# Designs tried in a protein design chat: VHH binders against q96fz2. Part 122

Target 1, 269 residues: q96fz2
Amino acid sequence: CGRTSCHLPRDVLTRACAYQDRRGQQRLPEWRDPDKYCPSYNKSPQSNSPVLLSRLHFEKDADSSERIIAPMRWGLVPSWFKESDPSKLQFNTTNCRSDTVMEKRSFKVPLGKGRRCVVLADGFYEWQRCQGTNQRQPYFIYFPQIKTEKSGSIGAADSPENWEKVWDNWRLLTMAGIFDCWEPPEGGDVLYSYTIITVDSCKGLSDIHHRMPAILDGEEAVSKWLDFGEVSTQEALKLIHPTENITFHAVSSVVNNSRNNTPECLAPV
Key: E = the ipSAE of ESMFold2; O = the ipSAE of OpenDDE; V2 = 0.75 times the mean of E and O plus 0.25 times the DockQ between their complexes.

## First folded at step 8 (VHH)

Design B2 (framework vhh_8pnl_2)
Fold by ESMFold2-Fast, scan of step 8:
Structure B2 (fold): chain B 269 residues (1-269), chain A 120 residues (1-120)
Amino acid sequence: as target 1 above (269 residues)
Amino acid sequence: QGQLVESGGGLVQPGGSLRLSCADAGFTFSDYNMAWYRQAPGKERELVARIYSGGSTNYADFVKGRFTISRDNAKSTLYLQMNSLKPEDTAMYYCAKPYRYSGSTPLDYWGQGTRVTVSA
């Protein structure tokens, strides 16, 4: 996973993240640095994306089941990184393989600190290599939606009005992430950055790409991954596996250029 | 989470030396970046020195060459060796451990502070 869409306006995104805390109280996540959230149909590594994380990371004695939503840089910069410019990091930390996560210092250390987050997206993009051509076919991959599974939705994708209605109750993709906090040597703001954990693709996606993000399917999985105050690293890692509950459709080559940020990036072709 | 307790402050003559200590009663000290800040009378709190979990250090220009930050992970203790002290170094010195994000504020967990006074 190297490209996502997360285009919902801040208020719509916040409502899409409604949840229940440990006591069953309905809540919306509280924002940190909301002005750093930049909606886009075409988000690449090094840009900021919204993640959910436990309030306990920010407030001593907070209920670890309560959630904060914060923009973080995609591309984990380890806390031990000593250079002044994060772009000079010699490792690619956009993704973290599930099978080596406890063997790599860059990921093992933040995991030991409970720095688990849930990366939010409308969905993600993958490029299928096609036989006999040098071109790749991009696909937009996302959770099954209530309306996309209903029969009789003829021509819904053809109308801008129907496209707006699709997002009213969109189920956001929830991917397992690890974050870290880096303090610049020369001073300045603490940098929060994340990586997306990857697993082998499920059977349904195997013809598109051989890897997929570790998707947390449902609120119980999301809650356990976030709750580092009650759920150990060992228990949380049991949530990391391929998921079959996913759907996709082909999209146009417009998405190929990460500078293109329009609804056409995820429109079916 | 740990409690930070600073010690070692006092009154010293210009040109003198002091060694500050900060004990972290919490677990995981070795995994955290640690810092010393100071606040002079009537001024904002400012970064003096930072030490990364891996041992790398960073110093404010006004103390470079005079102060040395170090850590003892086995004792969960942070140190600041202060040499060639000047009247301008007079301040409350605070140990800081990053715990929370707060906009542009890099640290939210502070010790109680230890006072350093440099005067003739």
Scores: ipSAE 0.000, ipTM 0.221, lowest interface PAE 14.4, mean pLDDT 83

Design B20 (framework vhh_8pnl_2; at its last look DockQ between E and O 0.52; V2 from the best seeds 0.00; counts 0 for: pae E 5.4 > 2, unsure alone 61.2 < 65)
Fold by ESMFold2, look of step 9:
Structure B20 (fold): chain B 269 residues (1-269), chain A 120 residues (1-120)
Amino acid sequence: as target 1 above (269 residues)
Amino acid sequence: QGQLVESGGGLVQPGGSLRLSCADAGFTFSDYDMAWYRQAPGKERELVARIYSGGSTKYADFVKGRFTISRDNAKSTLYLQMNSLKPEDTAMYYCAKPYRYSGSTPLDYWGQGTRVTVSA
């Protein structure tokens, strides 16, 4: 998993993240650093994407079931990193394999601090390797969406006027992540950065790629992953597994160039 | 949410040019895909051009290269440069933020529009 779409305007995205706290009260997550949110149909590593995390990470004695939404850098920069330029990190931190997460210092340390986050996207892209060729077929992969008269599917939209209906009430993909906080040696703001946990692909995706992000399917899974005040690391890791509740369609090669920020990136072919 | 205010309409001769502006007083202008629509008397509102938050554009077929949509995120302003105007371009022109969310009142933001009249 190395490419996502997360294109909704901030206020639409925030409403899509409505949740209930432990007392059953309907809430919206509170933003941190909202000006760092850069919506795009084509997000790549090193870019910022919104994640959810517990308010307890920011406020002593806060209710750990309350959620903050913040843009973070994709590609975890460990708190122990000593260079001034995060792009010089020698380890691949775009993803974190679930089977080795407790063996890798870059991931074990922040996980032990309860630094769990939920990475938000419209969906993610994956490239299918075609046998006997260097050609790759990209796919856009996302939660199945509830069809209503007020909303459409990506494959059913025939005109620009219908595009807004596709995204009406869109169910955001919720991926399990780990984040860390790095203090630049030269000073400046603390850098928040994340990795996406990966698992073996489900049967439905196995013909496309052998790995998939660990998807948190439903509010119970999201709440338990975020709530490091009430849910231990060992219990949280039980949430990390493949899911079959996923759908996809083939897209054109427009998405291959990460500079292309256009709805054509995820349009069906 | 902000209010959209169109300006720059008027009366022009066939073949003339006109530049429409749309000021957004709201927050988060740069997050939005934006569009120009038009509506001639007795006709349905139709898309003229769309510009996505990333800067890519899409035009209705009738534009045929005559119009250019653009945006200035620093000024929270959307533009439509209209060249080679024809009498059939006569309409009320609206800018819009065409996003809605099903869990609330629709967020359709349309201005009052600006009138473009192309006389023979």
Scores: ipSAE 0.148, ipTM 0.610, lowest interface PAE 5.4, mean pLDDT 86
Fold by OpenDDE, look of step 9:
Structure B20 (fold): chain B 269 residues (1-269), chain A 120 residues (1-120)
Amino acid sequence: as target 1 above (269 residues)
Amino acid sequence: QGQLVESGGGLVQPGGSLRLSCADAGFTFSDYDMAWYRQAPGKERELVARIYSGGSTKYADFVKGRFTISRDNAKSTLYLQMNSLKPEDTAMYYCAKPYRYSGSTPLDYWGQGTRVTVSA
C-alpha cells in the first residue's frame, strides 16, 4: 500500500470515528495536533494521515478504551534512529509485513510497547499490471458502502460531482498500523510516525495486487487493536489477516501523480 | 456548522466586474471544498466554480476564464472575482460547502445568496 485517500473534514472525520468505550458510553475521539491534518484524495508516504490510538499513550491512568485521533507521518521512524533527517532511513517503513513483524526490530519494539494504531482512509489505491504492456491500471479499494435512498448506482457516477451523490455517511477504511515516537537528536518536537501492516491479498483482490493492508473490520476489531492495556500483542496479532469485505473500482490515471488532489482521483472510470 | 454569508452582489453594466465574498464562521474552513453556484430566474441552480481543499479549481464551461474562485483560509473566506460580466450572468449567487459523501448538500452548508444583476 503506497497511496491512500483521506479527504474528510476534521469535524466529519471525528463524527465518523464515533465509538463506545468499554463502559458503553458513546464517545468522539479527541484530536491531538489537529493542525497537522491535511485532507487529500491522494496521500503518499511521508505525508501526514490521521490515525486512532489509545488515550493511554498520552495520559497516565487513562481508560485504554478511549481513543485519540492524531495526524502522524506515514513511514515509521524508529525511536532509536540517530540521524537528524528521517529521510535518511535506509529501509522502507511504509509497510510492515505481517509475517515478519516480530523479526524486525523497527516494528517489534514499538509493537511490544503497545504502540498500535488504526490508520484511517477513505480507501487505498493499487495498480494492476496490464499484461503485455508497461501500463498499470489504478484501482480504488474501500469498504462496501451502504446505499441510501438518495444514492445512485456507483456506475452512474459519470463525474466527480456525481460521486458525492452516491454515498451517504461514508464508512472509513480502518487499517492496522504500528506507530513509534522519534526524538530528533538536535532537539525539537517528537515525531509520531506509523507503518501499515500488510498481508497477502484476499481472493477478490488477488488479480489486482498480491498484497493488501491488514484491515480491521468492525468496531470490535478496531477496539481490540487499539486497547493495548487490555489486549496483549499476541491476541492483537490474531486480528491481522486478509478480508474479503472489500470492494473496488477502476480509477483514472490522475491518481498516478501524487500532486493531484481532486475527486477525480477516486472517481470510477 | 457556521452559517455561510455571501456579499458583494449588486447591479453592474455589461463588461463590468464584481467580487463576491463568502464568510464562513466555522473553524474547519480549510478542510472543505468550496463552491459557487448560481440560480437565474426560472432556471435550475448550476455550478459556477469549485475550489478544493487542496487549492485546485474547476469552472463551468460558461465561465471561459472570466471568473476566478479563490479562498483565504486564514480569514475563512471564499471569493469569486467576476470580470467581463454579461446579462446572462444575472442570477442569485450562492456559496456552498459541498457535502462530500451525501446525495445532497445540507441546507446549513449553503449561504443565503447574493444577487448579481448585469444590465445596461
Scores: ipSAE 0.629, ipTM 0.822, lowest interface PAE 0.6, mean pLDDT 90
Fold by ESMFold2-Fast, scan of step 8:
Structure B20 (fold): chain B 269 residues (1-269), chain A 120 residues (1-120)
Amino acid sequence: as target 1 above (269 residues)
Amino acid sequence: QGQLVESGGGLVQPGGSLRLSCADAGFTFSDYDMAWYRQAPGKERELVARIYSGGSTKYADFVKGRFTISRDNAKSTLYLQMNSLKPEDTAMYYCAKPYRYSGSTPLDYWGQGTRVTVSA
């Protein structure tokens, strides 16, 4: 998983993340660094993306079931990294394989500290390799959405507007992530950065790509992954597996260039 | 939440210019894709121009090359510069935040409109 869409305005995104804490109270996640959130239809590694994480990471004795939403850099910078520039990392930490997560120091150490997060997106993109050509077909992959009367109208002369209107109740994709905290040697703000855990593709996605992000399907899975105060690393890792509860459609090559940031990136072709 | 205020409409002769403004009282203006729509009497509202949160723009074919959409995120204001106006441009012009969210009302994403009349 190397490209996502997360375009919802901050207030819309916040409402889409409404949740219940352990006591059953309805809550909205509290923002950290909200001004660093940059909505985009075409997010690449090294850009910031919003993640959910437990309030207990920031406040001693906080309720571990309460959630913070924060923008974090995509591409985990380990806490032990000694150079001044994170872009000089010698290896790619955009994704973390589920089968080796406990073997790789860069991931094992933050995971042992409970540094689990849920990476938020409208959906993600994958490029299907086609026989007999070097051209790849991009697809936008996302949770099945609840059908409404309005969504049934897509395909009319005003199709682009109708597509945009589906966002009023969009179910965000929730991917399992690991984050770490890096202190710049020259001083400055602590850098929070994350990696997305990947698993083998499900049957439904296997013709598009051989790997997929570890998707947390539903609030029970999301809450258990985030709640490092009550859920051990071993129990949380049981949530990491392929899911069949996804859908997709082909999109235009506009998405190929990460500088393109318009709804055309995810619109069906 | 729910207050888009349009201004700048008026009566102009064919070939004239007008600049429309839309002030958003909301605190997340810079995150929103914004649009200008118009509606002539007895017709449906149609998209005139859109500006995405990242700065890219899109125009309806009937205004391309004549109208320019822009935004000032520091002032939470959307603009439409209208040049080479034609009688066919006569309509009510509406500012819009096209995204809806659960519990939103039309007042959250539509302005009241500003009237543009192009006639001799």
Scores: ipSAE 0.305, ipTM 0.677, lowest interface PAE 3.7, mean pLDDT 86
ESMFold2 (binder alone), look of step 9: mean pLDDT 76; pTM 0.771

Design B21 (framework vhh_8pnl_2)
Fold by ESMFold2-Fast, scan of step 8:
Structure B21 (fold): chain B 269 residues (1-269), chain A 120 residues (1-120)
Amino acid sequence: as target 1 above (269 residues)
Amino acid sequence: QGQLVESGGGLVQPGGSLRLSCADAGFTFSDYDMAWYRQAPGKERELVARIYSGGSTYYADFVKGRFTISRDNAKSTLYLQMNSLKPEDTAMYYCAKPYRYSGSTPLDYWGQGTRVTVSA
């Protein structure tokens, strides 16, 4: 997973993240650095994306089941990184393989600190290799959506008004992530950055790509992944596996260029 | 849960040396960044030195060249070698297992501190 869509306005995104805490009370996640959230239909590594994480990361004695939403940089910068520019990392930390996460210090250390987060997106993009051609077919991959009053498919809502109605009740994709905090060597603000854990592709996606993000399907999985105060690293890692509860459709090559940021990027073709 | 115990503080004359130790009981020591902070009476707690889990180090300008931070992962122990001590180094020295790499947070684990006095 190297490209996502996360285009919802901040207020719509916040409502889409409504949840119940351990006491059963309905809550919205509290924002940190909301001004750094940049909605886009075409988010690439190095850009900021919203993540959910436990309130306990910021407040001693906070209820670990309460959630914060914060924008973080995509591409985990390890604490030991000595260069002043995070983009100069020699290795790719956009994704973290589930099978070696406890073997890589860049990921093992933040996991040991409970730095688990849930990466939010409308969905993600993958490029299918086509036989006999250099061309690749992009696909937009997302959770199955509940039926709207008229239709449950994106293709059936073709006006701007109908398109907005789809997004009002959109079920966000919830991907398992690990984050870390990096202090620039020459001083400056602490950088929060994350990686998306990846697993082998499920049967339904195997013809599109061989890997997929570790998707946390449903509130129970999301709650357990975030709750580092009650759920150990070993127990949390049991949530990391392929899921079949996913759907997709082919999209235009417009998405290929990460500078293109329009609804055409995820519209069916 | 992590428990940090500092030792090695004491009274020395200017130009003297001390070696501080911090023993960690609890978490996997080798997987965590470790730091030394100090606090003089009437002043805020300030970062002295940090050693990352990967072995790289950071030093505040006021101790660079005089202090050396090191760790022994097999013994779960953090050290601070303090040379050429000055009266302005007088403070309570704290071992920390910081949650963030800058500033202090409620999630940081702190030792009880060890007192260093430099006086002639």
Scores: ipSAE 0.000, ipTM 0.152, lowest interface PAE 17.0, mean pLDDT 83

Design B22 (framework vhh_8pnl_2)
Fold by ESMFold2-Fast, scan of step 8:
Order: structure tokens, then sequence, then C-alpha cells
Structure B22 (fold): chain B 269 residues (1-269), chain A 120 residues (1-120)
């Protein structure tokens, strides 16, 4: 996973993340640094994306089942990185392979600290390699959506009002992530950054790409991944596996250029 | 760009009370966590109280049970109710928007401060 869509306005995104805490109380996640959230149909590594993480990461004695939303940089910068510019990191930390996560210091150390997060997106993009040509076919990949009379389909929306209705009940893609905190050597803001854990693709996606993000399908999986106060690293890693509960459609080459940020990026062709 | 403006400081006797206010003329007050810091003469600036955008609060041990932080999002105003004041509470009090992920050290968007003096 190297490209996503996360375009919902902050209020819509927040409502889409409604959840129940351990006591069964209905809650909305609490924002940190909401001004850093930049909606886009075409998000690439090094941009900020919203993640969910446990409130216990920020407040001593907080209920670990309560959730924070925070924008974080896509591309994990390890806490031990000693240069002043994060873009100078020699290793690509956009994704983290599930099979080697406990072998790589960059990922093992933050995992040991309970630094698990859930990366939010409308969906993600993958480019299918086609035989006999250098051109690749992009696909938008997302959770199956519940059909309602008022929601419509992505490709059928013909006005701003109809586009709003498509997204009001959208089920966000919830991907397992690991984050870390980096303090610049010269001073400045602490940088929170994340990586997306990847697994072998499921049967349904195998013709598009050989890898997929580790998707946490449903609130039980999401809550267990986030709750580092009650769920050990060993138990949480049991949630990391391929899922078949995914759908996709082909999109136009407009998405290929990460500077293009319009609904055409995810519209069916 | 907004400006944070503190008010409500003054001179009080030990055991007295004061209510500090911080008005935010900028955009999106309701979207930010807010905090009160203080700095006594010759000491470092320290966190007194923190309030999340959702309304939950955290307090430094030295003020717990005596101070209450609150916010009014409709008025874009942050408050600090200070009860049972002690001479060691004497300091310049600053409100801050902690834009940093750590939440513990706001390095941008400070007010000018309001002075609190507790003495007989």
Amino acid sequence: as target 1 above (269 residues)
Amino acid sequence: QGQLVESGGGLVQPGGSLRLSCADAGFTFSDYDMAWYRQAPGKERELVAYIYSGGSTNYADFVKGRFTISRDNAKSTLYLQMNSLKPEDTAMYYCAKPYRYSGSTPLDYWGQGTRVTVSA
C-alpha cells in the first residue's frame, strides 16, 4: 500500500469513527492537532493521514479503550534516527512486512512500547501489471459498503449534494499500523509517524497485486489492536492476516499523478 | 493569525481565589486542546492544567484539587478557577494552544500572560 484516498471533511470522518468504549458508552474519538488533517483523494507517503490510537498513549491512567484521532506522517521515522531531516532516512518505512516485523529494530521497538495505531482511509490504490505492455491499470480497493436508498454509488453522483450523500455512511478502511515518536536533534516539534503492516494478498486481490495492507475487519479487531493496555503484542499480532472482505473497481489514470486531487481519482471507469 | 489574551490576574491573600480567562481571537478554538502554564521568577515554565478539545482534563500534582480548568467553545474562552491559593502559586500565568503531538510542551501560540501574586 503506497497510495490512499482520505478525503472526508473532519466532521464526517469523526462521525464515521464512532465507537463504544469498554463500558459500552457511545463515543466519538477525540482529536489531536486537527489543523494538520488535509483531506485528499490521492495521498502519498510523507503526507499526513489520520490514525486512531489509544488515549493511554497521552494520559497516564486513561482508559486504554478510549480513542484519539491524530494526523501522523506516512513513513515511520524511528525514535533513534539522528539526522535533522526525516526525508534523509535511507530505509523505506511506508510499509512493514508482517513476517519480519519482530526482526526489524525500526518496528520491533515501537511495537514493544505498545505503539499500535489504526490507519484510516476511504480506500487504497494498487496498480495491476498487464502482460505485453508497460502501462499499469489502477484500482481503488475498499470495504464493501452497505447499500441504502439515499447513499447512491460513487460513479452515479452528479452534484455536490449527491456526493455528500455517498460519503455520509461510508465505511472507512481500517488498516493495522505501527507508529513511533521522533524528537528532532536540533529541537522542534516531536514527529509522530507510522507504517502500514502488509500481508500476502487474499485470493480476491491476487490478480491485482501480490501484497495487501493488514486490514482490521470490524470493531472487535480494531479495539483489540488499539488497546495496548489490555492486549499484549503477541495477542495483537494474531489479528494480522489477509481478509477476503474487500471490493474494488478500475479507475482512470488520473490517479497516477499524486498531485491530482479530485473525485475522478476514485470514480469507476 | 490569532492572538491569545489572558486576564484575571491580581494580588490576593493566601487562601484566596482568582479566575483567569484566556480569549482566543483566532480560528478553530473548539478544535484545539488548551493549556495553562505558569512561570515563577527564576524558574522554568511549567504545565499547570490541560483540557482536551473533547473536555477531559489533566492537572499537575501541585494544583490538583485546588484548580479547575474549563472552556466555553461558544465564546472561544479558556478559564482557570484557582482556589486555596498559596504563596508558591505566585507566577506569570500563560495560556497556550499545544499544537505539538507530545501535548506537554507548547512551543508556539502563547499569550502575553497575566500576573498572579499571593502574599499578605
Scores: ipSAE 0.000, ipTM 0.121, lowest interface PAE 16.8, mean pLDDT 82

Design B23 (framework vhh_8pnl_2)
Fold by ESMFold2-Fast, scan of step 8:
Order: C-alpha cells, then sequence, then structure tokens
Structure B23 (fold): chain B 269 residues (1-269), chain A 120 residues (1-120)
C-alpha cells in the first residue's frame, strides 16, 4: 500500500471515528494539530495522513482506551536517525512487512514502546498488471459500505454523483500502523511519522496485487491495536493478518499522477 | 547492554504475598519496556506482566487483580508485587527487556530467574 484516499472534511472525518472507551462512554477522538490535516483523493508517501493513537502516549495517567487523532507523515523516520533531513533515510519505510517486523530495528523499537496507530483512509489504490502491455489498471479498494435509502448499493455501475451521497455515512478503512517520534538534531518540532504494516493479499485481492495492508476489521480489533496500556505487543500482533472483508472497483488513470486530487480519482470507470 | 538480576522469590503458603525485584545494572533502564515472565516445570515461558517505558501496564488474565508490576527509574529497578498466591503460580520468574527479541519472546536480555514456590 503506497497510495490512499482520505478526502473527508475534518468534521465528517471526526464523526466517522466515533467510538466507545473502556467505560462504554461514546466519544469523538481529540485532535492534535488539526490544521495540518490536508484532505485528498490521492495521498502518497511523505504526505500527512490522519491516524488514531492512544491518549496515553501524551498523558502519563490517561485512560489508554481514549483516542487522539493526529496528522502524521507517511514514511516512518526512526527516533535514532542522526541526519538533519528525514529524506536522507537510505531505505523505504512506507510499509513494514508483518513477517519481519520483529527483525527490523526501525520497527521493533517503536513497537516495543507501544507506538501502535490506526491509519485512516477512505480506501487505498493498487495497480493491476495488464497482460501484453506496460499499462496497469488502478483499483480503489475499501470496506463494504452500508446501503442507504437514497444511494442504493454503491459500486462500479454508479455515477460519481451517486457516490457523493455515501460520504456522510462512509465506513473508513482502518489499517494497522507503527509510528515513531524523531527529534531534529538541529532543533525544531518533533516529527511524528508512521508505516503501514503489510501482509500477503487475501484471495479476493490476489489478482490485483500480491500484498495488502493489515486491516483491522471492527472496533474490537481497532481498540486492541491502539490500547498499548492493556494489550501487549504479543497480543496485538495476533490482529495482523489478511482479511476478505474488502471490496473494490476499477478507476481511471487520472489517479496515476499523485498531483491529481479530484473525485474522478476514485470514481468507477 | 546490562545484566538483569532477579530477587525476592521463596516459599510461601497459598494466599500469601511476595515482592520480586529486578535490578538493571545498565544505563538505559528508563528507555525500555520491562516485563515479567514465568516458567513452570515442563511448560513454556509465559508473559505475566508488562510495563511500558511510559508507565502503563498490561497483565495476563490469570494474574489480573492479584499482581502489580511497577518500576523505579531512579533506581533502575523493576518490581512485581504478588498477592493472593496460588499453587499454580509456582514457577521460575524471569525479568526481561522486551524491545530486544525474536518474535514475541525476549531473547537478548533475560535475567537468571528467581524461584517462587506456593505450597502448604
Amino acid sequence: as target 1 above (269 residues)
Amino acid sequence: QGQLVESGGGLVQPGGSLRLSCADAGFTFSDYDMAWYRQAPGKERELVAWIYSGGSTNYADFVKGRFTISRDNAKSTLYLQMNSLKPEDTAMYYCAKPYRYSGSTPLDYWGQGTRVTVSA
């Protein structure tokens, strides 16, 4: 996973993240740096994306089941990185393979510190290799959505106008991430950055791409991944596996250029 | 890289209490998560309690409400307060630094262990 859509206005995104804390209290996540949230239909690595993380990362005695939402840089910069420019990092940390996460220092150290986050998106994009050509077919991949009385079912047959009706009730894709905090050696604000954990593709996606993000399907999985105060690294890693609870449709080549940021990027062709 | 030294184990009757300590001679105790594991005869080592570098805690279901993990960063010492001990708590108890491990089990930074026996 190297391209996502996360286009919802901040208020709509916040409501889409409504949750229950450990006491069963209905809550909305509290924002950090809300002005750094940049909605886009076409988000690439190095851009900021919203993630959920436990409030306990910021307050020593906080209830670990309470959630913060914060924009973080996509592409994990390890806390031990000594250069002044994060772009000088010699290896790609956009994704983290589930099978080697405990072997890679860049990932096992923040994971050992409980730095688990849930990466939010409308969905993600993948490019399917087409036989006999250098062209690849892009697909938009997302959770199955609840049918509404006005929109009916959503899918490849729906026009872009019909798709606009579903965003108020859109179920966000929730991907397992690891984040780290990097302090610039020359001073400045702490950089929060994340990686998306990847697994082998499920059967339903295998014809599109051989890897997929580790998707946390449902509030129980999301809560356990975030709650580093009550859920150990060992227990949290049991949540990292492929899921079949996913759907997709083909989209136009407009999405190929990461500078294109319009509804056409995810509209069915 | 430091040596972990556990102490405080012993023989206690059911319902009794023990406090285990783990001293880290190293420089970096406050930067690490710390954990207690145990191993009963003929069984695999299992996680008992975990304390994150920031102070939050996690417990195995079988000790929740009876055991309390805590740390003193100034003394570079980890503690496990064990109350309402049961015969099934009988095991060797090990201190670990979980940030250095293969899979979910710490490998590089284990202590020597301290024996806890719960019997009448």
Scores: ipSAE 0.000, ipTM 0.102, lowest interface PAE 21.2, mean pLDDT 82

Design B24 (framework vhh_8pnl_2)
Fold by ESMFold2-Fast, scan of step 8:
Parts: structure tokens; sequence; C-alpha cells
Structure B24 (fold): chain B 269 residues (1-269), chain A 120 residues (1-120)
């Protein structure tokens, strides 16, 4: 997973993340650094994306079931990184393989500190190899969406009005992430950055790509992944597996250039 | 037409039992948290019980030990087993599915409700 869409305006995104805490109280996640959130149809590594994480990471004695939403840099910079420029990391931390997560110091250390987050997206993009060419076919991959019977079928966005209504109740993709906090050696603001955990692709996606993000399918899975105060690392890692509860459609090559940030990036071809 | 259809309500004496059912007409039932709400005369709708997609449950204090929420994902059906019913349980009971996944949104899909009356 190396490209996502997360284009919802802040208020719509916040409502999309409505949840219930351990006491049964309905809540919206509290924003941290909201001005750093930059909506885009075409987010690449090193850009900021919104993540959910436990309030307990920021506030001593907070209820660990309460959630913060914060923009974080995609591409985990380990807390022990000693150079001044994070872009000079020698290895790519955009993704973290589930099978080796406990073997890699860059991921094992933050996991031991409970630094689990849920990465939010409209969906993600993958490129399928085409026979007989070096060209690849991009696909937009996302949770199945709910439609009212009056609005018709999923994907029936044939007018500007209908297109706008699709996003009002969009079910965001919720991907398991690990984050870390890095303090620049020469001073400056603490950098929060994340990686997306990846697993073997499910049967439904195997013809598109051999890997997929670890998707947390359901509020129980999301809550347990976030709640590092009550859920151990070993217990949380049981949530990391492929899911078949996913859908997709082919998109145009417009998405290939990460500078293109328009609705055409995710529109069906 | 509706996505959620409740059934099983009726008139029962105090101490009796009822089993409510809610059939979901087909949008990825297994992926969603499902809830039972009730509305008594003169009151606002209140949450009775919630079952998460993974099977864990949450209950309002006033029904703990008496009511059991369960689901059958293969049948896309939600249940509420109500035991030791009290006159205070008299209400319209509503099945709710989040229009969004969270189970906490004002845009939850609602059924038409099924009436439960507990009286001699």
Amino acid sequence: as target 1 above (269 residues)
Amino acid sequence: QGQLVESGGGLVQPGGSLRLSCADAGFTFSDYDMSWYRQAPGKERELVARIYSGGSTNYADFVKGRFTISRDNAKSTLYLQMNSLKPEDTAMYYCAKPYRYSGSTPLDYWGQGTRVTVSA
C-alpha cells in the first residue's frame, strides 16, 4: 500500500469517525494539529494523513478507549534516528510486513510502547500488471459502501448532486498502523510518523496485487487495536490478517502522477 | 420498504419473556455494529444493547442480567432475548444499524419498531 485517497473536508471526516467509548458514551475524536490535515484524492508517502490513536498517548490517566485524530507523516521515522533530515532514512518505512514486525527494531520498539494507530482513507490504490506490457492498471480499493434503496446501487453517482451525496455517509477504510515520535537532534517540533502494516492479499484482490494493508474491519477491531491500555501487543496482533470485505474498480492513469489531485483519480473508467 | 424489519413484540405479564428479531435486507450485516433502542411514552429513544461486529456486547445498566443481545451473521438477523420483564420495559423497541459503521451516528438506519407491553 503506497497510495491512498483521503479527500473529505475536516468536518465530514470527523463525523465519519464517530464512535462509542468504553462507558457507552457517543463521541467524536478530538483533533490534534487540525491545520496540518490536507485533503487529497492522491496521497503518497511523506505526505500527512489523518490517524486515530488513544487519548492516553497524550494525557496521563485518560480513558484509553477515548480517541484523538491527528495528521501524521506517512513513512515512520524511528525515535532513535540521529540525522537531521528524515528524508535521509536509508530504508523505506511506508509499510511494515506483519510477519516480521516483531523482528524489526524500527517497528518493535514503538509497538512495545503501545504506539498503535488506525490510518484513515477513502480507500487505497494498487497497480495490476498487464500482460505483454510494462504498463500497470490502477484500481481504487475500498470498503463496500451502504446505499439507501432510494439512491439506487453502490457506485451510481451519475450527477454532481448524487456524487456529492456519496461522500456524506462514506465508510472510511481503517488500516492498522504503527507510529513513532521523533525529536530532531538540532531542536524543533516533535515529528509524528506512521507505517501501514501489510498482509498477504485476500483471494478477491490476488489478481490485482500480492499484498494488502491490514484492514481493521469493524468497531470491535478498531477499538482493540487502539486501546493499548487494555489490549496487549500479542492480543492486538491477532487482529492483523487479510479481509475479503473489500471492493474495487479500475481507474484511469491520471492517478499515476501523485501531483494529480482531482476526483478523476478515483472515478471508474 | 425498509432495510430493517423488527418482530417479536407483544403483551406479556411481569416476569415473562419475549424474543425480538430484526432482519437486515442485505447490506454487509456482518460488518456492522447492531443495536437495540427503545422509546417509552414521554421519553426519548435510549440505547438498550449493542453488539459489535466481532461479537462483544454492551448493555444499558437497567437491562444487565435480564436481556441478551445476539446475532446470526449467516441469516443477517439481530436478536434481543428479554427475560424477567418489568412494567418499566414497556416501550417501542427499535433495531438500529449505523448508516455509518460506528453505531453512534444520528443517521442510523431504523426499523419501524415492535411494541412491547408489560402489564397484567
Scores: ipSAE 0.000, ipTM 0.122, lowest interface PAE 19.2, mean pLDDT 83

Design B25 (framework vhh_8pnl_2)
Fold by ESMFold2-Fast, scan of step 8:
Structure B25 (fold): chain B 269 residues (1-269), chain A 120 residues (1-120)
Amino acid sequence: as target 1 above (269 residues)
Amino acid sequence: QGQLVESGGGLVQPGGSLRLSCADAGFTFSDYDMAWYRQAPGKERELVARIYSGGSTNYADFVKGRFTISRDNAKSTLYLQMNSLKPEDTAMYYCARPYRYSGSTPLDYWGQGTRVTVSA
């Protein structure tokens, strides 16, 4: 997973993340650094994306089932990294393979600190290799959406007015992530950065790409992944597996250029 | 693809100040890390300052305490405030949007640069 869409305005995104804490109380996640959230139809590594994480990471006695939403940099910079330039990191941390996550220091250390997060997106993009050519076909991949009069359908959105209906009740894609906190040696703001855990693709996606993000399907999985105060690393990792509850459609090559940030990036062709 | 356009360079006396600006064509500027590089005559380009999309900053040792990098996402503009300028700061200054890296060297596009000359 190397490209996503996360374009909802902050208030719409916040409401889409409504949840219940351990006591059954309805809540909205509390924002940290909301001004750093930049909606886009075409988010690449090194850009910021919103993630959910436990409030206990920021407040020592907080209920670990309560959630914060914060923008974080895509591309994990380990807390132990001692150089002044994060781009000097010798390996790509955009994704983290599920099969080696406990073997890699960059991921094992933050996991030991409970630094699990849920990466939010409208969906993600993958490029299918076309037989007999060097051309690749991009696809937009997302959760199946409930069809209602109010929510609309992405395939039926013919005009700007219709697009508004598509997003009213959009079910956000929830991907398992690991984050870390890096303090620049020379001073400045603490950098929060994340990686997306990847697994083998499910049967439904195998013709598009051989890998997929570890998707947390439903509130039970999301809650257990985030709640590092009650759920051990061992138990949380049981949530990391392929899912078949996913859908997709082909999109135009407009998405290929990460500079393009328009609804055309995810519109069906 | 957009073009980065640098401005604000000029001739100043040692100890003077300049503010460089870099305007982006307006494609999701706020999503990207931005950097200032410089190249003195006969030398390789070197990183001066970087500002991450999240607001964190990083400076080369030779400009710390003298230069300040900042961004205005609403205007899609990157700035470099240069104070206490020295003859050694004389160079062409480049704005970069480094979304890919080879080591610490950005692989993305550069602007045309703006010339800074520090001399009596």
Scores: ipSAE 0.000, ipTM 0.126, lowest interface PAE 19.6, mean pLDDT 82

